# VHH binders against Iron-sulfur cluster assembly SufBD family protein PH0883: the designs that were tried, part 2

Target 1, 326 residues: Iron-sulfur cluster assembly SufBD family protein PH0883, of Pyrococcus horikoshii (o58613)
Amino acid sequence: MLLNGEDGSMTIKINHVKEYEALVEIYKKEGLDTSLFGNRIAAIIISGDKIIGLNSVPGVKIRGEEVENGVKADIEIADNVKLPFPIHLCTGYLRSEGYQKVIFNIKIGKNSIVKFTSHCIFPYAKDFSHEALTSIKVGENSWVSYEDEHIHGEGVRMISKTEIELNKNARYTGKFSLTKHRAKELKLEMIANLGERSVLELESKVKAVKDDSVEVREVAYLKGAYSRANLKSTVIAFDEARANVVNEAYGFGDYAKGHVECHEIVKGNADVQTVPLLRVKNDKAELTHEASIGRINEAQLMQLMAKGLTDEEATELIIRGLLGEY

## First folded at step 10 (VHH; from q6 with Y101D S104R)

Design r4
Fold by ESMFold2, fold request of step 12:
Structure r4 (fold): chain B 326 residues (1-326), chain A 118 residues (1-118)
Amino acid sequence: as target 1 above (326 residues)
Amino acid sequence: EVQLVESGGGLVQPGGSLTLSCAASGFTFSSYALAWYRQAPGKKRELVAGITSGGSTVYMDSVKGRFTISRDNAKNSVYLQMNSLRAEDTAVYYCAALLWDSGRYRYWGQGTLVTVSS
């Protein structure tokens, strides 16, 4: 049997205990939240093509299926569910080479409030391809938040495609972050369809260094009346890195409102291209765009280091200053 | 191969002057910030002066007004003019190239000794 935890407790397959413990140790080392492995957290823990941990809780049913080179998971949240803790999605790959495909189908019922915390854990990867396909359907009047943070080795090639459907009055806030580790090769695509009075908020932060190649495409179809989308992309690019970011918003619904923000911090010969594609197809819809480009101030960096900061500390302060963060 | 070669160190009396040179090879010199660091016995290596790829300069407080860093991109060289030398300036001086990834991607020279004594 592939599924356990139907009684609300985490089940670890006997032949994968060491691998589960290895993931927990990586969380500790990287300063990630280890309480997500605790009791009463709905979770699916994946390593390679195996499900090594699985837990469902009242109102949340998680079913996983091991498939060739990966895992397919169905996550269903019932109507009228308000969870006090996040649902944990852990996708691990602890070898240096290979391929992994994960497929998440997530359905949230009506009138529910749910938070997802997702981690991709590939710390030793030197030649590893990861493909993630995610479908998220959010029921009427529900509010979903989804935070996605990655730990990568130096040789990850990642393709991530996410489709989001927001029903009437649904709200989705999503955060993707890959700033502490190499992007190397990243292709990220998110496509959202917004129903009446639904709200989409997406924030993506990527740091590209050395010869990294980053492609991001985020699309919002504002189909319903009074739908609203806010897409924020932040790209930090150093060295010879290349980034191509396309943010698309389509205003179909009456009084639909879309906003796209692109923030770029560049140093060296890095090449960042951001392209907003705003198409108003209803004269009562409003779509806007904001962009900013900052270059790192070498003199300020050196002055901080001359006062005793490490190069990492000084760099972080300057980046935070350019982004308006404290 | 990246190479940084310091020269110009020696023995100097207090109040005297000395010019350090650093010849660089193996990278696109004009694209990088350069710095001089120093290390006295029993002390940590500390940044003395830096010069950005665009020519802006930074100095540690104790050498401001006495030391001048400069660069010659045509000769792939960085210099440190040291005036009004004091005993506490005695150290091994290292040339460094500051490459950017998280704000530092370092290459170091072998160092040149500066001794300031009477």
Scores: ipSAE 0.011, ipTM 0.530, lowest interface PAE 8.9, mean pLDDT 85
Fold by ESMFold2, look of step 10:
Structure r4 (fold): chain B 326 residues (1-326), chain A 118 residues (1-118)
Amino acid sequence: as target 1 above (326 residues)
Amino acid sequence: EVQLVESGGGLVQPGGSLTLSCAASGFTFSSYALAWYRQAPGKKRELVAGITSGGSTVYMDSVKGRFTISRDNAKNSVYLQMNSLRAEDTAVYYCAALLWDSGRYRYWGQGTLVTVSS
């Protein structure tokens, strides 16, 4: 049973207060935004197969159902909703071993502007499997931003599958990042269907180290006239890691425009493969591909450290330079 | 377990020379970059010289032309030849391996003291 705080704070199941507090402390330790636990934030907080926190705000309805090994959540945003703060999706697993499955069904109404901030929090995982299934339907003229950043232990096996439907004039910007923690085994799949004049921007950043195995598949179906997609995948791979990235774009609509960017930063004997699948199905559609491979220059790294930078600072500077970020 | 053991430190007069050695074990030595760091009393630890897996070298400005880093992959060892020593070179010198795992970029030895005095 869910309990609301008397002052409008997030609903927390009373027998899980310590678990909720543990998640907040992990956010603090890892430098994540703790204001996401504020009382004006629509949120669902999951730990294991339990909903331990739930808060709705005007225009946002969140319903959760506890299921075997996980949680199924329906999130509905009404028409004409423009939120000043993100909607928070926190998925935690605070044990070292096990399995978790989460299912998010997200529907955004017309003329709405919303941001989702999603975190998966698995800091102690040593032998843990996580499966995430997400369906996102974006109504006409709506703009959705979805940022997904993870805290992983050393033994996470993750499968994440996301399907996105963009209605007329809808815009979606999605960012997935797993660069501060070990990937171990990661399979990421994102499939998007773009309506007339819709815009999709997907960006995935993954760092693979040791013997990590990473699979990324991002697909854009540019079905509507004047639809546009930009799919960007960045893989940072060290040691003996393996990564396979498949980016697909299909140009069906008149004047549809798609762009696929694959960037690799490699050190050691890592094996990274990118495969673009670009299919133009309309004479007026345009699909392009850009790829780059950057290798970390050990001498440049050491030269920066000899000038006083820490190893972390020097590495970050070189990576940002290779990615063109400022 | 990664192990780095420095040797060769000691007392030397200004203008003198020393050779530092570092014996390494617990990793595939030839595949990784090695470095020498130093720390003088009251100062932060600083990179002195580095050598890539392919043998390219880098040096901090103040030691360039005086110090030479080298590696012997058959002996799993890295060396620092220090010539024309100055008082400001007095420090504890540490051998480091530039290994990437779990967010760590390097491993450290225990250090060897170099004192340059008149």
Scores: ipSAE 0.012, ipTM 0.575, lowest interface PAE 7.8, mean pLDDT 85
Fold by OpenDDE, fold request of step 12:
Structure r4 (fold): chain B 326 residues (1-326), chain A 118 residues (1-118)
Amino acid sequence: as target 1 above (326 residues)
Amino acid sequence: EVQLVESGGGLVQPGGSLTLSCAASGFTFSSYALAWYRQAPGKKRELVAGITSGGSTVYMDSVKGRFTISRDNAKNSVYLQMNSLRAEDTAVYYCAALLWDSGRYRYWGQGTLVTVSS
């Protein structure tokens, strides 16, 4: 049984109204965009192992299946689609304990422009495991933006694996952010295959605190001629946290260009390592790397202090800047 | 015991020059960033100049081009050359040693008074 939303709200299952309302309240509390729950928005809303809401729009077909301990979703964007609004993927878990697995299969047609806004909302998690598997295929000449923002409680163990395939002249920008809440345990993997003249941008931002353990792996196979990839990871580690960032770029195509960038800041007794792997098997390909790791730059701190900030304020400002919170 | 001792303060006329010195002891001097602060009556303490452990220098805008901070690790000393002094530069100047990586280490001198007056 479905309940039509008022005031442009999404149609939801009547038996999941409470979960829906709870998610909306969390969005409000966290300052997230609640307009994403409108009927004009293509969306799938998941709570636990239930689909609370599902809305397709012209050119976008979303199919959802409830499975054991989670949800499988197939999202298909037609050819020649330009969406004025993002596609909303809301994955929530409102209990303190448990396990959730979500699988997203996304296929974008040719000559389409689409944006995904993905949220993982686990605000009450104390002993919770989340597994996310995503496959994204981007058709020829299509542009895709995928932004993934996470809100976690204190006890989230998350494994996220994303596979990306870019066809000819396809563009993909992927962003992952977990900066407002502790990571606890995070394994993040994004692997992309780049076709001819395709463009990949990946960016991960993570804050690690206390006894958090963070693993980040971004991989770009630049197989296509004139393909371009930019991989960027930023990790701020505090206390006794551990972080390992391994970004890989492979230059195989003619005139392929790849750039790997890693930035890690360590405070306290945190332990952070970064491994850039660059491999070229084509004398026309080029890969570059940039990295910074360790303490906050003293000159930057003092520069801010010279403007009237305390060392604490300066530190905070630098960290927030690195995490893109300004 | 950690000690920072400033010297070189005094009365100077506008347009004059003064060199402040700070001698440090009791800690690994080369590992610390060093800074000169000043506090005028009724005003907040402000960072005037800083020098990182690596030797990079920072200045507040109002003293750029006039003040120069330098360090001598062999002598465990930091200096502030002040040129073209102005009345607004009148303050108690403090030497500081700063270490951010260990979270707790800020050491201050007792300060030296600089008065710029005709």
Scores: ipSAE 0.636, ipTM 0.945, lowest interface PAE 0.5, mean pLDDT 91
Fold by ESMFold2, fold request of step 12:
Structure r4 (fold): chain B 326 residues (1-326), chain A 118 residues (1-118)
Amino acid sequence: as target 1 above (326 residues)
Amino acid sequence: EVQLVESGGGLVQPGGSLTLSCAASGFTFSSYALAWYRQAPGKKRELVAGITSGGSTVYMDSVKGRFTISRDNAKNSVYLQMNSLRAEDTAVYYCAALLWDSGRYRYWGQGTLVTVSS
C-alpha cells in the first residue's frame, strides 16, 4: 500500500518492491548515491506512471498524484528549514518503449537552505519519450541547489521545461549534465525571473553524437535591483550531431548584472549554433556574453593515450582543458 | 559493420624487423584516425602508435625511432613497420579505428601475435 510518508518513514507499495529494488541496483551499478533511499531523506520515487516510494520529513511535504502516463508532484518546503540531506527526486522508466510525463511544482519558503538531487533513470530505453514540466519558486533569503543526473538508454527523446522564480535575496544553483549517455533528441527550456539581490547560477553540459539533435533555450529576466545571473552552457558535439542553443538575458533592474557563457567543443561534421540575445533595459544594468569554440585535436588525443590514458580519460582531460576545468 | 583484420605477426629474433598490416572496412577510412595497440602477458593494453586522418603520427616513447605507422587510404589499410625489435616488444598487436559509434571511440581487430626471442 502507498502511504504519503507524512511521518518521515519511506513507504513502498507491496506490488512494486521488485521495481524499487531494480532502481537501487541501477544506482549501485552506475555509482550513484544509494544513501538517497534512506529513511531520513525526503523523496519521491517514480517508475512509469506510478509512485513507488514517498517520504516527507519535518519541514518538507511531498504530495504525489498518479496521472495518465505519469506523475504530478507538489513539493513544499516551509520557512526556516535547513536540511542536512538532499531531497531526492527519482524518475524511473524501466521499459524499452513508451511515454512518460512528470510535473513538479516546488515551493521553497523563506530563510531555507535546501539541496535537490534529481535522477532520471531510463537505462533500457530504445524508443521512449519523456516530458518534464518543473516550476520552482524560491522564497526570500533561501538558498537552493538542484543537481540533475541522467542514466539514458540509446533511444530517449526528452522535452524539459523549467520555470524558476527567485524572490528577494534568494539564490539558486543548478547543474545539469548529459555527457556519459546518449542524448538522441533533447529539448531543454529554462526561464528564470530574478528578484532584488537574487542570484542565479546555472551550469549545463550536453554531449551530442551520431545524428543527435539538441535544442537548448535559457532565459534570465534580471528584474530586481542588484540581481545577478551566471549561465554556463557547454555543448560537446561529434559526428553529424546538431545543436541549437539560445541564451537570453534581460537587464531590467538597477545594477543588475548578467553573464552568459556558451562553449562549443566540436569533432567531425557536427553543427552547433549558439545565439545570444542580450537586452539591456536599464542604463544601470550590465550584461555580457562569452562564446568559444574548441575542436578536439586527434593527435593530442592519441598522444595522451600513448602516455597511458584510456580513451575516456584522454577525452575527458582534453574537454576539461578546453573548458578551463581541472 | 566495422571490420579490422590484422596480419603480419610472427616469430622474430631480437634486432629483426616485421611489418604489420590492418585492412579496414565498414566506415569511411580516410576520415578517421587509426592506431596500433599491444598487450603483453600480464600487462595492460597500451597504445603503440597512431596516425590521424591527415597523416600526423604519434608514438609511445619506447618505440619512437624504431616503429613507423603509415596509412594507405586507397587500400583502406594501416601499417606498422617495426624495426630493431626487442624482447619487450613481444605482445599481441591490435589494430584500432578511432571513430565514434554506439557510445565508444574505438573499434578493435582480433589481434596478431608478435614474438621476439632468440
Scores: ipSAE 0.012, ipTM 0.578, lowest interface PAE 8.4, mean pLDDT 85

Design r4
Fold by OpenDDE, look of step 10:
Structure r4 (fold): chain B 326 residues (1-326), chain A 118 residues (1-118)
Amino acid sequence: as target 1 above (326 residues)
Amino acid sequence: EVQLVESGGGLVQPGGSLTLSCAASGFTFSSYALAWYRQAPGKKRELVAGITSGGSTVYMDSVKGRFTISRDNAKNSVYLQMNSLRAEDTAVYYCAALLWDSGRYRYWGQGTLVTVSS
């Protein structure tokens, strides 16, 4: 049984109203956009292993299935679709312990422009594992933006694997952000196959603290001629945290161009490793990389202090700047 | 025991010059950033000049071009050359050693009074 939303709100399952309300409240608390719960928004709202809300709009079909310990969803965008609003993928868990698996199969037609806003909301997690498997196929001439933001409690173990296929002239911009909360255990993998003249932009930002363990792997197979890929990872590691960032680019297509960036800041006793892997099997392809691992710049810190900031404030400002959060 | 001992303060006329020195002991001097702070009566302590462990210098805007901070690791000392002194430079000046790596450490001297007055 469904409950019709009021004031333009999403239709939700009646038996999950409490969960829905709780999620909305968390959005408010965290300063997230609650308008994403509107009925004009294509969306799937998941809490645990339950689908709380499901809304399709013209040109966007979402099918959801509750499975053991999670949800599978198929999202299909038709050809020639231009959405004025993002598609909202909300995955939440409101308990402190458990396991959740979500599988997203996303297919974008041709000549379509769509934006995804994805949230993983695990605010109370103390001993919680989350597995996310995403497949994204982008049709010819389509533009896709996928922004993934995470709100985690103290004890989240997350494995996220995303596979991306870009057809001819397709564009994909992916952003992953876990910077407001501790990562605990994070394994992030994104693998993309690039067709002719396709463009891939991936950006990951992660903050690791305490005894966090972070692994990031971004891979671009530039198979298509004139394909372009930019992979950028930023990791800030504190305390006793461990971070391993591996960004891989493979130049196979004629005149393919790839660029890999890895930027890490280490503070305390953190252990950070970055590996840029560039491989070319085409004399017309070009791959470049930039990697840096360092500490907070003392001069910058002092400059800010000289302007009246405390060292703590200055540090925070620098970190925020590095993460692009101001 | 960690010690920072400032010297060189005193009374000077406006437009005059003064060099402050700070002698440090009890810690690995070369690993620390060094700074001069000052506190005027009724005001908060403020960073006047800093020098990183790598030797980069930083100045507050009001003292740029007038003050110069330098360090001598062999002597475990930091200096502040103050030129073109103004009445508003009157304060107690403190030497500080700062470390942000592997934990946050801060050591302070007792301060030396600089008075700029006609």
Scores: ipSAE 0.614, ipTM 0.938, lowest interface PAE 0.6, mean pLDDT 91
Fold by OpenDDE, fold request of step 12:
Parts: structure tokens; sequence; C-alpha cells
Structure r4 (fold): chain B 326 residues (1-326), chain A 118 residues (1-118)
């Protein structure tokens, strides 16, 4: 049985009202956009292995299936769809321990413009493993923005694998951010196949602290002629953290252009590695890369401290600046 | 053993000058940023001047143009030249060595009292 949302809220399952409310409260606490729970928003709300909310809108069909230890969701966007609001993917886990697997199969039709707002909300996680498998197929001439923000407790082990297929003239912008909460163990993989004149932009931002282990792998196969890819990863590693960033670009299509950027900041005894891999098989393709591994600027740090900030506050401010979070 | 020893503090009249010195030992001096802090009665400790391992200097706004921090790596020493002293500059001044690369090390001196009074 479904409960109709009051005051424009989403329809939810009656037996999961408490969980729904809990998620909304977390959104408020974390300063996330609670309007994403409106009934006019296409959305799937997952808590644990349960679907607690599901809303389709014209042009957007969402189907969900509860499976062992998680949820499988199929999202289909029709042709010629322009959405004024994002599609909301909310994956929550409100317990401290456990395992959750989510599978998203997303298919975007032709000539459509859509934005996804994806949240993983694991605020109480102490011993929690999360596996996310996402397949995204973007139809011809469609534009997709996918923003993924994570709220993690102290003990999250996450594996995220995303496969992207871009059809002719398709555009995909993906953003991943985990900078405000502890990463603990993170494996982030994104692999994209680019069709003719398709455009891929990926940006990942991660902060690693203590004994965190972060692995980022972004791969662009520029198979289509005149395809373009821009892969950018920023990792800040502190303490005893380990970070390995591998961005790969393969130029196969005529006049394909790829750019790979890796920027890393190290503080303490962190172990950071970045590997840009560029491979060209077509003499008409062009690939470039930029990589840097640096440290916090002492002068800037001290300058902020001279203004009354603690070293921690100053460091945080500098990091936020580097991450573009102002 | 790590040691930072301040010297040069004392009583001075408003408008006067004073030079503080800090001698360091027990660590790789050249690798550290150095700073002078001060703490007045009833107030929090505040960074007055700093110098990076690379030699860049920073100052709190109220002392800009009046105070100069310098370091001599050969002597393992840091200095604070204070000119045009004011009553509000009265405080215990502390020398500090800061290393951010390891996130682990901040060393402090015992402090030296500077009193500016007519």
Amino acid sequence: as target 1 above (326 residues)
Amino acid sequence: EVQLVESGGGLVQPGGSLTLSCAASGFTFSSYALAWYRQAPGKKRELVAGITSGGSTVYMDSVKGRFTISRDNAKNSVYLQMNSLRAEDTAVYYCAALLWDSGRYRYWGQGTLVTVSS
C-alpha cells in the first residue's frame, strides 16, 4: 500500500514511512536538497534491500525489484524528453552493519536531456559494504548529467562500477564527490565507450584520511570519430592513506580527442600514485594528459593562521578551495 | 632532545624596539617552518609572524610593517625584530617550529615576556 505524500511529497510505501522520514531528516542535516522528494520528481528511494519510494513521471519509467541484499532498478527515459527536474536516485542504508548491492540499468532514448542526482546515504555505517553496479546507455543526441554525492559513516567499504555507452552525438557529464566524509575503502571504476561525436566528461573528487584506501579508475575508449573525452580526478590524501588513480584514454576513432588530468595533494605519510595511460592506434587521434602531485602550501597555511585560524581550519579551507567547494 | 629557547624579551617603552631570538636544537631545523606566537593575559595564543622552510614570510595584520621575522639555518635560529612597539603588543612571545609534511610535529619554546609600558 502506498501513502500519498502531503504537500507535494512523494508517494511512498506505508510500511516504510519511518525510514522515509529518517532519510529526509538526514538530507536536512547534511544540507542536501529535500525538494528532491517532491511528487513531481522521478525517483527511486532505496533503504537497505527495500524500495520505499518509487515515482515515475511522463517520459521516465522507473522499475524496481527487491533482490537479495539490495535492489535492482531499471530506468528508461523516452525519446525527446527534457526534464526540468533531476531524476533522484536515493540509496540509503540506515544500519551500522551489513551489505548492500544495488544495480542500476539506465537507458536514455534519443534527443533527451536529463540530469541525475544520485545520493548514497550511509550515515551510521561502521562495518558496511556497498556494491553499486551501474550501466548507462545514452541514445543519439541525448545529454546526460550524473552527479553522485556520498554521505558516509566511518566504516564504509564501497565498490562502484559504472559502464557508460555513448551513442552518436551523445553527451555525458559525470561527477563523483566524496570529500566531506571518510572514504575508508573506496574502489571507483568508470568505463566509457564513446561513439561518433560523443562527448564524455568525468570528474572525481575524493578525500582520503587515516588509513583509507582509495582506488580510482576512469577509462575512455574513444572509438567514434570526432569523439571527445575529458577525465579529471582530484585526490587529497592525509595521514596514512593510500590512493591510486588510474585514468586511461584510448584513441581509436578518426580525430578523436582525449584529455586526462590527475591532481593529487599529499599530507603526512600518505602514499599516492597517479597513472595516466594514453594509447593511440589511429594516427588521427590526439590524446593529452596533465598530472600533478603536490602538498599544502606552507605560506598559504601560515597566512590563514595569522588571521586567526587554527592549522586544521586553515588546512580545511585550502583543501576546500582546491576541491572547488567554495 | 628537541629544544627551543627564546631570548630578548623585556620591558620597553611605547615606540621602542626589541629583537627576540630563538635557538633551536634536536631536529632538522631547515625542514621546518618557524613562527612567533604571542599570548596576552586573558587572550588566546595568536600567530604573529611566520617563515616557511623556503623563506616566505607572513604576518598578522596588526604587526605588518613593524615586525620582521627572519631565520638563520646555519645557526638554527629564528628572530623577530619588533619596531614601533605598542602597549597592545604586551604578551608572552613563543617560538614555534612547525612541520606539516608529517602532520606530527609542533615544537614550542618556553616563552619570553615582552612588556610595553610607559
Scores: ipSAE 0.592, ipTM 0.925, lowest interface PAE 0.6, mean pLDDT 91

## First folded at step 18 (VHH; from i3 with S31K)

Design i6
Fold by ESMFold2, look of step 18:
Structure i6 (fold): chain B 326 residues (1-326), chain A 118 residues (1-118)
Amino acid sequence: as target 1 above (326 residues)
Amino acid sequence: EVQLVESGGGLVQPGGSLTLSCAASGFTFSKYTLGWYRQAPGKKRELVAGITRGGTTVYMDSVEGRFTISRDNAKNSVYLQMNSLRAEDTAVYYCAAKLWYRPGWDYWGQGTLVTVSS
């Protein structure tokens, strides 16, 4: 069923009400913000290939289309919209196996300030493939923040591709986090094109354990004069996990400034590779990078455990210290 | 079959000494971090001493200077020399082994009782 955002209605049926309630209970269990299910929050709530909740607010139009194995959604934010609360994008899959594809086309008008909170909720997945294609176009003078946090079961294979276009004076701050649950197989690609005086800040944080395989590619094209990008990737890898991180920045605009920052924390036999690619195509552009690789030291771990910490507590303390978190 | 077998526990007077031994089998001993834990009745199990694969030793504060952990990879054994024993050292002592980079301890012995009393 095709749901039209300008209608402003949320369609919840009895069977969908139980599934909707199940998602809310998962949020509570995982400590996620349940106020996002409030009736004043613009939202699209997906489970499997069904739209089980949809709500619009003034200035935000959400249209959804149920398609084979998933959902396609168009989200439009009007000009001069400054929202006090986030727009909620919830993508759920509550079965143990299958495939889901979601396509989001997001357009933000001029002079607007909005925040998106996005969650992928796959807690019971044992053999599940998820494909996400997202296009985000940010109008002039608009400021967007986008936080993306995932809850995965033990067998999720995910491909996420996001394209971001920033118009003049636009700002985009994006955060992706998958650290409390298993990545298994993750391919994350983010490509951003920056217009004049636009600002991009991307932060990705992934924990890989056991035999997980993680690939991250983040690209910034600093096309406009005075455009600025900061790309930060953090990979925590344990056991025998493998991770490959490629961060790219291309400096075309006068006085464009880009910074690529890669941090990796390794414990055990994990294998992590980071590759910065910086191409300066303008004498007035400046691209820099920073990389750090920290390996958790056996003796340091044991010293903390002798102070009364469990292995897990000591490991977390060392990680927080290396990342500047407490 | 993996085994960790402790020996050397017993009754000793305050100020006395005991040597605990732990014989290991069924795994590649040299790849493991070894430790001695203890648990008194009603108390949480606590790490008394640990020794890394490379021989670096660590101790809880209350036993440092009195206890010495050592390992002999040729004999697949780890030892705890306990000197200047105090009443508060009374506990069941457990030998444990772990691959240092994996969460938790992989193998535990059944424990040996150490009683420090007059």
Scores: ipSAE 0.522, ipTM 0.894, lowest interface PAE 1.9, mean pLDDT 89
Fold by OpenDDE, look of step 18:
Structure i6 (fold): chain B 326 residues (1-326), chain A 118 residues (1-118)
Amino acid sequence: as target 1 above (326 residues)
Amino acid sequence: EVQLVESGGGLVQPGGSLTLSCAASGFTFSKYTLGWYRQAPGKKRELVAGITRGGTTVYMDSVEGRFTISRDNAKNSVYLQMNSLRAEDTAVYYCAAKLWYRPGWDYWGQGTLVTVSS
């Protein structure tokens, strides 16, 4: 049984009202946008293996199914749709231990413009595993923005696999961010197939600390003529953390253009590796890459400390600067 | 046992000079970033000067051009040459050592009093 919120909230299952409220409070605490919970926004709210809330709007169909240890959701956007608000994908868990699997199948029609705001919220996790499988198909001439923000506790093991298909003249911008909290164990994979004149932009930002282990793999198959791809990964690794970043671009289409960037910053005894892979099987395709492994500047830290900052504050400020989070 | 021992403090007239010394023992000195802090009565402790493992120096704005920090790894010592002293420089001065990649200062001296007065 579903209950509509009196304050303009989305339809919530009556037996999950407390969980819903708790999630909203976490959003407030973390400084996230609580307006995403309004009934004017298409959304699915997942807690553990339960669908807490679901809201559809004209042009957007969301179907959710509770499965073993998680949730499967099918999201369909019609043709010729321009949404004034983002679609909210909220995945949370309020317990300290457990396992959650979420599967998202997203299909965007033709000539549509949509933005996704995705959150994974595991604030109390001490021993928690999260697996996310996402398939995104973008129709002809459609524009999609997908922003993924993660709020993790101390003990989150995460595997995320995303497959993207871009049809003719389709555009996709994907952003992944896990920088406010420790990564613990993260395996991030994003693979995209680019059709004719399609455009792909991927950006991943990850902070690894203590004994964290991070693996990032971004892959672009530029199959379509005049397709364009830009892959960018930034990883900051501290202490005894391990990080491996592999970005791949394949130039197959006529006049396809791809660019791969990987930037890593090291502090302490971190072990980091970066591999850019470029492969061309078309003499009209062009691929470029840029990679760097840098470090926190000791003198810069002291300069900030001489201005009254603690070393922690100074480090955080430098990191934010490096991440472009001003 | 780890020790940082400051010396060289005392009473000086405005415009005068003092050299502070800090002798360290009980740890691998060359691996540490070093600094001089000061704390005036009723004020917070503040970093006056720092020197990296490689010898790069940084200074608080108010002491820039007047104070010089240096280190001698062979003697496990750090120094602060203070010239053109002002009344506002009156404080207890502390030497400190830290590993550059870890938060916080690992070791502190007991401090030496510097009084600038006519």
Scores: ipSAE 0.469, ipTM 0.876, lowest interface PAE 0.8, mean pLDDT 91

